# Designs tried in a protein design chat: VH-VL binders against Stonin-1 (STON1). Part 4

Target 1, 134 residues: Stonin-1 (STON1), of Homo sapiens (Human) (q9y6q2r275to408)
Amino acid sequence: GWSFMLRIPEKKNMMSSRQWGPIFLKVLPGGILQMYYEQGLEKPFKEIQLDPYCRLSEPKVENFSVAGKIHTVKIEHVSYTEKRKYHSKTEVVHEPDIEQMLKLGSTSYHDFLDFLTTVEEELMKLPAVSKPKK

## First folded at step 1 (VH-VL)

Design f05 (from f01 with heavy chain D99G Y101W D102F E103G Y104E S105L G106Y; framework fv_firastotug)
Fold by ESMFold2-Fast, scan of step 1:
Structure f05 (fold): chain C 134 residues (1-134), chain A 121 residues (1-121), chain B 108 residues (1-108)
Amino acid sequence: as target 1 above (134 residues)
Amino acid sequence: EVQLVESGGGLVQPGGSLRLSCAASGYSISSGYYWSWIRQAPGKGLEWLARIYHSGSTYYSTSLKSRLTISRDNSKNTLYLQLNSLRAEDTAVYYCARGLWFGELYYFDYWGQGTLVTVSS
Amino acid sequence: DIQLTQSPSSLSASVGDRVTITCRASQSVSSSYLAWYQQKPGKAPKLLIYDASSRATGIPSRFSGSGSGTDFTLTISSLQPEDFATYYCQQYGSSPLTFGQGTKVEIK
């Protein structure tokens, strides 16, 4: 089913007003998160493949102008970093760091929890993913 | 609008098993939320036992995990709890309740009326 | 496991009294994820407060919750006849979920 949430873009600087916009989400089997501008559309405008390195931040209650109190969470993808001792010094071997961040909120605590619950259940079902080979 | 009705309680013998039912109305248990069993021994506080998510995922109290099975029948909109190897300490009123969750962390907004289970010879 | 201890275990009060019940946790409760329930004899518990201070739908304004960390309080500003009951706190900041032992509010 459909989850109605608020997408909260990153602030460009401290003088920028907090913005938010309505968004409809689906969480599909296999950890696929689809974003739609309207409920009932056939194709999402964005699709995110969740993997076991995705993390939910600690839920917060934040105050917004006009909207009031909003329950917020971030879904972030942690980049892979591997450190090893090589030639008598620590050498860092890592993939390109691409951090995918999606900040979502809701004025409805029940809707918020339903969404987070669904995301966490799907994250727990995901198998380990392999790094792309160069 | 959401209503939960437990049944299956009564007098049972030590060493036996019990099978409790919780009939839900006003909301489909397959549509969302966590559905839990919680018990209360006479004159004592509340103890959470087990939950099932609408997807079928289950989670159990560690102290009772070996003796508990939670399940559901979506076609009947009904939850079940089976408790094996009954002991006198299992004497309690058993409630089903709807949980609102993040992770394994939930509070309960709707409760059934409870069903009394007495374990005695 | 987080243990919740309620104080007092019981109290006697009259209609119109201000009643305060305390719930103390053995460890800090994350995000103030604490709920309060009312239970009348022979009935199921009823949700009063969640997230330490948010009143559940349909709950009278005389009920309020406060607190964070390890110390939480439920207050009934002017006790009514229908408020004589046992009250329980419950934390959901950490697994396993745990409840307080209850506080019985009795008529004087």
Scores: ipSAE 0.006, ipTM 0.527, lowest interface PAE 13.4, mean pLDDT 78

Design f06 (framework fv_firastotug)
Fold by ESMFold2-Fast, scan of step 1:
Structure f06 (fold): chain C 134 residues (1-134), chain A 120 residues (1-120), chain B 108 residues (1-108)
Amino acid sequence: as target 1 above (134 residues)
Amino acid sequence: EVQLVESGGGLVQPGGSLRLSCAASGYSISSGYYWSWIRQAPGKGLEWLARIYHSGSTYYSTSLKSRLTISRDNSKNTLYLQLNSLRAEDTAVYYCARSLGYSYGLFDYWGQGTLVTVSS
Amino acid sequence: DIQLTQSPSSLSASVGDRVTITCRASQSVSSSYLAWYQQKPGKAPKLLIYDASSRATGIPSRFSGSGSGTDFTLTISSLQPEDFATYYCQQYGSSPLTFGQGTKVEIK
């Protein structure tokens, strides 16, 4: 696996500006992401198993009053549900239902690019699943 | 390692259509990245043509919008550019390139380019 | 569309020279989303600078960028033999993406 120093959103209290706290993240074979508060810890505080319906959102650069300029991305899981067409009682369409699994950021363009690239490569290697409905 | 390989260039006649392919390897084009076509006429600068996002959203240069179609086949991991009503001014090296999403229009991987010559 | 104009269009320089290239935008570039690329003959462009002033990974420290709004500058502090190339600015603050016309840096 590969290791990255990234940041996650942190809220200290109701009166505080949004902060971005550091984390150590490992990307392991088979689409496993493990997050640690520090390097050298044995147990991650969060572990995510990616599947082929997971995707990286469109990366953004966001400015925060305390953290400053942060490159951000979301790891999303996409599913599809049947819904009635707007103002129709009989027609149905299949609409994407997007769940945010994780939001990550970095102050470093290079580290962020490396992370995005590594996750995309691991997603590409995951086994095929039933194709989603449009 | 990301590789982008363009094909479909060559000599084409004025008034005809152009269809280029860009085969990607090492990455899925259905990812959260944008994929673009960029051209460069002989002795001139770079001109961005079109971009497609994994959601299917497309963006085009204002001057070529009516003549361009960018598309992709996720199962083939291939990007396409269709350009209609070819003119001498369309003679250029055509590149495909990967960029990070909307907020990052940076081109981190480029193909080698394919030359298109529009001449009778 | 944001139009980018580079100056000069070409320049002749010697190894060791300080080279400055300017990029002027017809409209303000939001968030200083401006990049610089280097292109050598027969090759695809290579990213040098992004976000107006951040150096891309692996790019030598002699390359630097500055500016905001409508006026941006690329500086090469001590020109090396491998730096003779054409340089392009590019904005990504709004769609469509646009490039400058290029500046050719030639051996004097």
Scores: ipSAE 0.000, ipTM 0.494, lowest interface PAE 13.7, mean pLDDT 80

Design f07 (framework fv_firastotug)
Fold by ESMFold2-Fast, scan of step 1:
Structure f07 (fold): chain C 134 residues (1-134), chain A 118 residues (1-118), chain B 108 residues (1-108)
Amino acid sequence: as target 1 above (134 residues)
Amino acid sequence: EVQLVESGGGLVQPGGSLRLSCAASGYSISSGYYWSWIRQAPGKGLEWLARIYHSGSTYYSTSLKSRLTISRDNSKNTLYLQLNSLRAEDTAVYYCARDDYEGSFDYWGQGTLVTVSS
Amino acid sequence: DIQLTQSPSSLSASVGDRVTITCRASQSVSSSYLAWYQQKPGKAPKLLIYDASSRATGIPSRFSGSGSGTDFTLTISSLQPEDFATYYCQQYGSSPLTFGQGTKVEIK
């Protein structure tokens, strides 16, 4: 597991100026992501089951007030909807509907890269699914 | 294990000042959480006093802001509360606590009793 | 400041009882940023529930929270001997952070 940071929305708590919260992060076999307030705790405060429609966004390096330079990535869930094209009665298009599940970051490039690799490997082990229809 | 241990309480005179300490072990107070002081008068409820954030930003109870100073020493992994112009109504058990990411308190110290009396 | 009023101030109950404690806010608590704590005599408070309905780590499933806006409840579905204590609600939707006056759960 890794010492990481979870992006906290600035407007989530009126009192809080917290933008990034430290966490301890684990990835378990079967695509299970566990977040702990810190290393050594028995029970995670959040557990997410990744499914075959989950993906990692393109990694970024971002600068934040106070926190400084952070390597960031989003875990996204992708679903598809069928829409009829504006002009055509017979043409359809399948559009991705992307939901951002989490935004994670690390000040450690090594830990960040190791995490990305581990998540991608677990996602590849999940059963393949075809693009859903309607 | 995460532990917070308060010290510096005891009998103090009205009009005086006190400085309470909260020694953290099992993790670093510079790890980016908020850290708060909360008090409880004997037989009464809980009252939030002050918090400090990793960045050094401080927030205070409006009724006590002029008499309180919250601070920390990262090298000693210790949180402090300075209270000035002590009054009988400041008699309470004083707790330090870790704020989670929003403002709920997931870890508390055992408390230190402050008695303000002549 | 948001004032929190708990009801009842005290109650008597028996092991196995379902206990409900309410917390009313003087103003709407944004995003249901409300927590519940348990405190036993001579001990520090222990976090039970945060964000109105999420159980803290290690807290038994018999504890549950609900509500939004100005009205919140803590429920203990089957009271155990170790649950006799004082319970506090706390809001963190606005500054300053405030607590309810407490509800004492006593043996009948």
Scores: ipSAE 0.005, ipTM 0.505, lowest interface PAE 12.1, mean pLDDT 81

Design f08 (framework fv_firastotug)
Fold by ESMFold2-Fast, scan of step 1:
Structure f08 (fold): chain C 134 residues (1-134), chain A 120 residues (1-120), chain B 108 residues (1-108)
Amino acid sequence: as target 1 above (134 residues)
Amino acid sequence: EVQLVESGGGLVQPGGSLRLSCAASGYSISSGYYWSWIRQAPGKGLEWLARIYHSGSTYYSTSLKSRLTISRDNSKNTLYLQLNSLRAEDTAVYYCARLSPWELPYFDYWGQGTLVTVSS
Amino acid sequence: DIQLTQSPSSLSASVGDRVTITCRASQSVSSSYLAWYQQKPGKAPKLLIYDASSRATGIPSRFSGSGSGTDFTLTISSLQPEDFATYYCQQYGSSPLTFGQGTKVEIK
């Protein structure tokens, strides 16, 4: 597992800088991502099943006044939902439904790379239809 | 300060094509912010058209995706929207807008808009 | 698609009035990912509120947002002359991004 930071949007004050909250993160076989408030807890506060439509964003380095230099990446999900066309009786269309699942950060370059490779390897093991094009 | 300026609008014939530009200043479009095109027909509401991410990934409204191409040129700090097979229903003011600093798709800065009129 | 329906479609008000605009979603908006915009004639929309209740930078305190799930509200506590405009809600809890039809606030 890794000690990472989860991006927490500031909902009360637009003038506040972004808040990064510490978490302990695990990736389990089968593409299961678990988040804990801290290492050693028995129950995750959030568990996400990755599927073949999940992707990692392009990693980047961000510099924050309080948190310092952080390596960041987003986990995004692209699904295709069948929806009836407006005022159509029979026609349906599959529309992309984009969800930003998580934005994660780490001050440790080596932990960050280890996480990225672990997630990519688990995603490659999942049976897949073609993923959304870059 | 952040500014977005659209250009390339005007009168276009039905069945033609159009390329709109959005020149960004006060920030770099390669900085990790994401951008959308949104339009508004005269007297009507807002309609989202397309989004592009810094990775180059693109997403389009389902009804228009066969006729739209969103792109960018980082060296010119400019965003583009190409529209093909224009119809009278495409008459609208076209806006470029920047996604929020949180990278969630609400829009903190908008351009002034450029009017596209599709008429014979 | 999540459809957003605003109520009322238009209203007439006087300076100093408390104005309330509602936005109802056809499906639950996840994480209260809903924004409000102000648009004056001939101008681009301006962000007022995001995440249902957070004011954007530089927006006066008389503007407030509330709500969750399918029911959201924008309130202007004491209407000023510069507030006569059309107001739009927008959800970003799912794709495609959708806007409400707008509420026009006119001088009485």
Scores: ipSAE 0.000, ipTM 0.490, lowest interface PAE 14.1, mean pLDDT 78

Design f09 (framework fv_firastotug)
Fold by ESMFold2-Fast, scan of step 1:
Structure f09 (fold): chain C 134 residues (1-134), chain A 126 residues (1-126), chain B 108 residues (1-108)
Amino acid sequence: as target 1 above (134 residues)
Amino acid sequence: EVQLVESGGGLVQPGGSLRLSCAASGYSISSGYYWSWIRQAPGKGLEWLARIYHSGSTYYSTSLKSRLTISRDNSKNTLYLQLNSLRAEDTAVYYCARDTEYYYDSSGYYEYFDYWGQGTLVTVSS
Amino acid sequence: DIQLTQSPSSLSASVGDRVTITCRASQSVSSSYLAWYQQKPGKAPKLLIYDASSRATGIPSRFSGSGSGTDFTLTISSLQPEDFATYYCQQYGSSPLTFGQGTKVEIK
């Protein structure tokens, strides 16, 4: 696994913004992503089962005041919503609806690439399923 | 192993200010984690005061925000807490601690404390 | 804010006893984000349990945690001389972080 950073949203009380916090990541066979607060803990604080509609966003490089350059990527889930076509009573289209699941970062380019490769490999191994709908 | 040592406590007068220090060893404060100040009044429970992220972002207890400043000196690997307008109810043992538990999802993010200093006693009286 | 109430506030026990301490939350603690700490006189708190039931590194197996929602329990099987201390629960399922009032475990 890898020492990474997890993007932290603003707290509900809105006292101050948090950008990033350290975590330890594992990817298990079958497309399971586990996050630990630190290496060596027995139980993850979050476990995500990836499905074939999960994807990695385009990697970016973002700059933060103390950490400097951080390589970032989002894990997204793509679902589809039916909408009626303009000027039609019966025709429908399926539009993608993209939900951000996680945003991850690393100051180590080598670890970042290794993680991306591992996740893509596990996604490719997952069996095909029907398109998800909301 | 992370070790934290607080200093700067003692007897202080009401209306004054205090500046507490927390010297860290075994880990660079600027390299990761959150670092908190927590106090405990005599015979009472624990109260979280403030924390600082390794990037420098700061967070405060709403009731004490106007009187508190948390800061650090990376070259000394030391955390600081400044408390102004001291009152008798500020009498407590003050601890520094490392926050290790946080996560992201649509419901929020949360922390617990895995390493604590031994504490420094602050007594506010005349 | 989530208020944590510990029961009992104090108890007397003998070495070898099974000790149970309860922490009740005024609202559900999401994902069982509840920790337990031990504090001996004159010393800092020490983390025992996190995520309601996960034992921290180096903590003896006689300490166990359980519970979810609003009811959480710390159990010490076969109390040892070094276990006489005050115990605190803490929730981190919502902001602000809050602690229980403490339970003092005294020698009978």
Scores: ipSAE 0.000, ipTM 0.464, lowest interface PAE 11.6, mean pLDDT 79

Design f10 (framework fv_firastotug)
Fold by ESMFold2-Fast, scan of step 1:
Structure f10 (fold): chain C 134 residues (1-134), chain A 122 residues (1-122), chain B 108 residues (1-108)
Amino acid sequence: as target 1 above (134 residues)
Amino acid sequence: EVQLVESGGGLVQPGGSLRLSCAASGYSISSGYYWSWIRQAPGKGLEWLARIYHSGSTYYSTSLKSRLTISRDNSKNTLYLQLNSLRAEDTAVYYCARAPIYDYLWGSFDYWGQGTLVTVSS
Amino acid sequence: DIQLTQSPSSLSASVGDRVTITCRASQSVSSSYLAWYQQKPGKAPKLLIYDASSRATGIPSRFSGSGSGTDFTLTISSLQPEDFATYYCQQYGSSPLTFGQGTKVEIK
């Protein structure tokens, strides 16, 4: 597991800054992601079952005045919807609908890279699901 | 704007079945959320029945699992609930509701339909 | 399944009163994933609080939530005429999702 940070979203009707909260993160066989408030606790505060439609976003490096350099990534869920093209009765295009599930970060590049690799390996092991292709 | 409209309620005989519909507008039922059926007997509290995720995965209340089927038709942007072997205790207002599946907002129902009354009586 | 028990089941209050409703879980609620809803007669429930203490969009500051583990509270700091309703807690820390039995806040 890894010491990581979970991005806390800004609340619409409250004056609050976007913040990072420290967590301890585990990935279990079968695509299970567990988050703990700290290392050594028996129960995670959140457990997410990844499915074959989940993906990692493009990793970024973001700079914050207090925390410094943080490596960030989103776990996204992708669904596809069929839409008809202009001037066609039978020609269609499949468009992704992307939902952000989590935004995670780490100040440790080593831990960050290890986490990304572990998640991608677990996603590849999940049962294949047919998606529109084009 | 997100709207959920339930239909299919009314008077049903004991031992019969019902099929409820929930038409969603202003949002696709195929993205980023899961959808639940929740009922409320007259003057009583709320009881969660079943949910379906945007991925298509379904989950049921263990007490009602054998009598319930939740499904969806993405082309109609509509959710369904089938309940069989109706008893008087199934008399309730049936709601459909959505919840986000991410972060600290997971499992909280941010939009509800108006509800449809089902009365099970001879 | 996690059973949620609300206390009191009903209360009578006056405008301006501080109202506190408690929700107790039979097992620890993971992540303090607990929501509160307000329901008025003939209407669908309205989300007030999520994540134990976060107000939903458009909810007045007089509503606040607190708690963790098995003990949670909803507080209305100064009851307004529009606040007479039934309030429900709901946990989403584990499946199946469960609701409390409700607390009716009635005019005195």
Scores: ipSAE 0.000, ipTM 0.507, lowest interface PAE 15.8, mean pLDDT 80

Design f11 (framework fv_firastotug)
Fold by ESMFold2-Fast, scan of step 1:
Structure f11 (fold): chain C 134 residues (1-134), chain A 124 residues (1-124), chain B 108 residues (1-108)
Amino acid sequence: as target 1 above (134 residues)
Amino acid sequence: EVQLVESGGGLVQPGGSLRLSCAASGYSISSGYYWSWIRQAPGKGLEWLARIYHSGSTYYSTSLKSRLTISRDNSKNTLYLQLNSLRAEDTAVYYCARELDDYGDYEGYYFDYWGQGTLVTVSS
Amino acid sequence: DIQLTQSPSSLSASVGDRVTITCRASQSVSSSYLAWYQQKPGKAPKLLIYDASSRATGIPSRFSGSGSGTDFTLTISSLQPEDFATYYCQQYGSSPLTFGQGTKVEIK
């Protein structure tokens, strides 16, 4: 497990460590993310099952006025929506729809890299993804 | 703290090519910010040209994408803009700017640091 | 592409005046991803406001932004001598990034 920070979405207009809530994060076999308020607690306050449509965004190093340099990554869920073609009532296309599930950060590059590799390994073990029909 | 210094502007003939440089100091361009080129014709408004992500992914203005190439050299901490097939309407001050990306969005963000600009004059 | 139209294109004002500049988008700007910049002759633009209403670091409280959807406003509550400049809005809700045509604030 790792001491990380969870991004608070409603504070997007602030550029400080106050926008980041400290958590203790675990990744379990089968792609389960568990978040705890503190290390050593019996029960997580949140548990997320990753599915084969989940991905890690491009990792970043971001600067915040109070928190300083933080390594950040988003956990995204990719889906597709069906839409009619402009000139056809019967032809459809599938458009990608990318949804942010979580944004996580760490001041420790070593912990951050360890987390990324652990998540990628667990995602690779999940069943093959089936895409919607074109 | 962050400084951006553009160079490479000058007088060029129509049909020529030009490579602009933007040297960054006080900040690594390989970090989590996006970087853009924006131009401004004399007496006119601002026009966004191109963006590059720290990963190397690039995005362009639709009207100019066939004539522009944005690139980055992380070892030199420098951003580049290659402009080909220059025309009189490309005459402008060219700025590089850091695009703040609080959520890592593909759409990009606002510009918190700008260079001083470099003038490109295309005339024959 | 989202087109941004500023009103007015220019205005004349006196020190101490309340100045209001509007920016109208041709379609809704998602999440109020709109910024305002100040540009003085011969200088690069300076960020004033982001996310429609958040002041950038070091920007005086007399500058404020508001709005959502297609209608956005920059207000200068009490114009100072250093505020005579051209102001631009910019959306970053969708690609390509686009700017308004600018509003020149001139001394009366």
Scores: ipSAE 0.005, ipTM 0.500, lowest interface PAE 12.6, mean pLDDT 79

Design g01 (framework fv_gatralimab)
Fold by ESMFold2-Fast, scan of step 1:
Parts: sequence; C-alpha cells; structure tokens
Structure g01 (fold): chain C 134 residues (1-134), chain A 123 residues (1-123), chain B 111 residues (1-111)
Amino acid sequence: as target 1 above (134 residues)
Amino acid sequence: EVQLVESGGGLVQPGGSLRLSCAASGFTFSDYYMNWVRQAPGKGLEWVGQIRNKANSYTTHYAESVKGRFTISRDDSKNSLYLQMNSLKTEDTAVYYCARDYEDSSGYYFDYWGQGTTVTVSS
Amino acid sequence: DIVMTQTPLSLSVTPGQPASISCKSSQSLLHSDGKTYLNWVLQKPGQSPQRLIYEVSNRFSGVPDRFSGSGSGTDFTLKISRVEAEDVGVYYCMQGTHWPTFGQGTKLEIK
C-alpha cells in the first residue's frame, strides 16, 4: 500500500494544501483500489473497481504554496459517445468522454512510480471488453 | 453511479413544519457542497440554500425568501442532507430537489440532481 | 440577487431544425477567478432537472455536441444545431458567480 494524498475539493481555495488530505491507498488483484483514512484501518472509506477503460492521466509535478512539490495523477474513465455527423444520415463519429474518478498526489517519486506501475499492470490483466456504445 | 434520493414531502397546513431528507450514494458525500432547489407547480427553478463541506466549516446560506424559517444540515456519517422547514407558507408549495454542487470550482453549478419530493402547504 | 432573463419563453421546431435560446443577466457573471459561471440545465417532461452545460461553453459528459453554449459578460446563448425528439423539455440558464439564480425557462417542443 502507499501513503498518498487525495485531492479534497475546496471551492474558494483551489491551490491550497488544505485541498490535499492524507490517505492510505491499496491496489488489489483484479483492479480494485481501496482508500483508507489512515494505514491500519480495517475498513476502506472508498473502494473502486477499475475496468479496462480506466487510465492514468499524464503524471505532473505541481507546486503548492504550503505542500510544496507534489507528483500528481488522475485516474480517469474513458467512454465513447456515438454521434451522427451534421448532414449525415449514416455516418457516426465516436468522441471520447473523459471523467475524472479521483486525483492523487505524493511527495515521494519512488512511491508514485511504484503506484503507477502497479495500476498499469492490473489494468493490463483485466479482461478485454467491447468498445462502449453510449 | 451518483444517486440522490429525497424523501419526507407531504401535505402540511400553513404555520406547520416538515423535515426533508436527501440520501446520497455513489460518491464521497463529505467532500461536496450540497444544495436544495425548489420548483412551484408550473413555475421555474428557485435556489433554496446550501451547506458547505467540513473543509469549509459546514457553513450554510439561504435564499432571502426562506431565511430564518428553513435550516439545512447534514450527517456525513450517514451520507444524508436535511432541510428543516418551519413556519411554512402556501408559497412554499413546490417539488424540492437535492442537488450536488460541482467540485473544484469557486462558483456554483450542479452536476447531479435528485428526483424530488413534493411539499404541499394548504389549509 | 442577479436576475436572469430568457428569450423566447417557448419555441416549437421541426426535427432537424436548429434552435437558439438567449439568456441575459442583470450584471456581469465574470467571477474574480477569471471564470464565468453561466450554466444550462434541461428538465424533460415529468423528470428532474439534468446537467447540460457549465461555465458558458463546456458540455457535461454525455451531452451531444449538437448542443453549444456561448457568450460573455451579461449575454449568453444556447444553440442546438439539429433538434431531436429527445431534446424536448424546459431549458434553464443558471448563474453561479453569486448566489444561484435561474432564468424563467424556455420550453422547447417538436412541431
């Protein structure tokens, strides 16, 4: 598991370190993410089942006034919406719809890299699924 | 899947009280500002008030039309939002919606709405 | 409070026809953060309001690209390039730069 920071939404101060709350994060076989308020707790406060269309965003190094430099990444779910072209009776286009599932940060590059590789490995093990239609 | 389910609506007499609930699921409820919005029969949408998250000290704000009569509260351990309505007037007759305020914005907009619960204030 | 005014209050369109709805605010919706919190909400008959567009021109996930929002300051427009049967309902503009207020709504019907 890893000690990370979860992005906590705060409407009036989007750049504050108060927007990052400490969590303990586990990745289980089968693409299950579990989040705990701290290490050693028996029950996660949130559990997410990844599917084959989940992805890691481009990792960033972001600078915050109180927290300093934090390595950040988003876990996103990519779906595709089938749309008709204007003036077309038969042609459709598939446009990606990207939804952020969560945003994580770490001050440790080693832990950050280890997490990224673990998630990518679990995503690759998930069974193939047909492209979404909606 | 984000879900908001309101309950507690009904028929009350003017001057009466009623408590509405909104049960949230599918997201980390404690991270979000929550709002109540109402719609009188055949009329448009009207914002009733909001309660902020713990990081913003659970502060509440109300539309002038309900200030002093309505109270918004929440119980993060139960993923529940509440609206206590006192001194009800006939003009409070409406469908009441629970709405989630979008995260990561300094201004307000709602990304998920409940199905609504109907409050009728009539003699 | 900021007053939001929509025009027209109702319109009827044939399928495939474009539709346009105007929304005007009594004062500028530019927030001190540089963003403009003008949003569009759709309420289909007998249903709860649902998200459509946020911050003037951004579509929520799942909203077809035939919907587009534009505008600045106090004048805003929602356009539907090719109206489909599923688009019927009442469209509301909403400002969230200050305490939330809604326009009176525009009812869109199919001829």
Scores: ipSAE 0.000, ipTM 0.498, lowest interface PAE 19.6, mean pLDDT 81

Design g02 (framework fv_gatralimab)
Fold by ESMFold2-Fast, scan of step 1:
Structure g02 (fold): chain C 134 residues (1-134), chain A 122 residues (1-122), chain B 111 residues (1-111)
Amino acid sequence: as target 1 above (134 residues)
Amino acid sequence: EVQLVESGGGLVQPGGSLRLSCAASGFTFSDYYMNWVRQAPGKGLEWVGQIRNKANSYTTHYAESVKGRFTISRDDSKNSLYLQMNSLKTEDTAVYYCTREDYGSDEYFDYWGQGTTVTVSS
Amino acid sequence: DIVMTQTPLSLSVTPGQPASISCKSSQSLLHSDGKTYLNWVLQKPGQSPQRLIYEVSNRFSGVPDRFSGSGSGTDFTLKISRVEAEDVGVYYCMQGTHWPTFGQGTKLEIK
């Protein structure tokens, strides 16, 4: 596992002002991602089962005024919304609907790369799914 | 040395307006979120609102008791924080403090100004 | 919003005796980032609030060892092992896990 940071989503509570919170992160066989408040705890506070529609976004290096330079990536779930093409009775278009599952960051480039590699390898082991036509 | 100095308080009648200022020194003001906290005579502390830094688009948040009447702004070039108070009520009578907030727990309301007194009375 | 309740509301102690102040929140203060943003502040008579404790149990720089904080979830305690004359004032707990709220304050006086 790795010491990482979880991006706190914009919320109406006061703590939405603190953008990043430290976590300990594990990836288990079968595409299971576990997040712990700190290393050595028995129970994760969040567990995510990755499915074949999950992807990693393009990694970025972002600068924050106080937190500084952080390597960031998003885990996204991609689904497709079927919409009727104009007034067509049978023709449809599939538009990607991207849901951000979580945004992770690290100040450690080595840990960041190791995490990306591990997640990609687990995603490759999941059953293949076909994307709908555009 | 971190310093926060509030000013602009005074006597105002109900329904009136007043603008408070907070002058910051001794730290990189532009990196910090800033907050206003008030204290009515003989009462406890009450959070008024927050303004975030430039990296977070100067977004503002307010306590329900002041929402729609108070506006927080800042000028990073002058290291200054402002509170525009409109439609003042007698319940707004208090000492107003500014305080800073940084990413991380150890710099949350860690320095306070001396306060400026606002009295709303007819 | 989260309601913070302090007990007792006032406390009189003889110099050198210990003091204990309780703070209870209406909801857990554990943030999704794993931290508990419960702070203690002291307001001495005629002065502005000053920092004491952050994140439940950590003393700010310059705060004497005789002050200690503890607790988790919804129940928190501030202890002063041996009260001194300079400790007179009103103690507030505050939470920053959600919209900031303060306890009603505990007034500490010397007998």
Scores: ipSAE 0.000, ipTM 0.504, lowest interface PAE 16.3, mean pLDDT 81

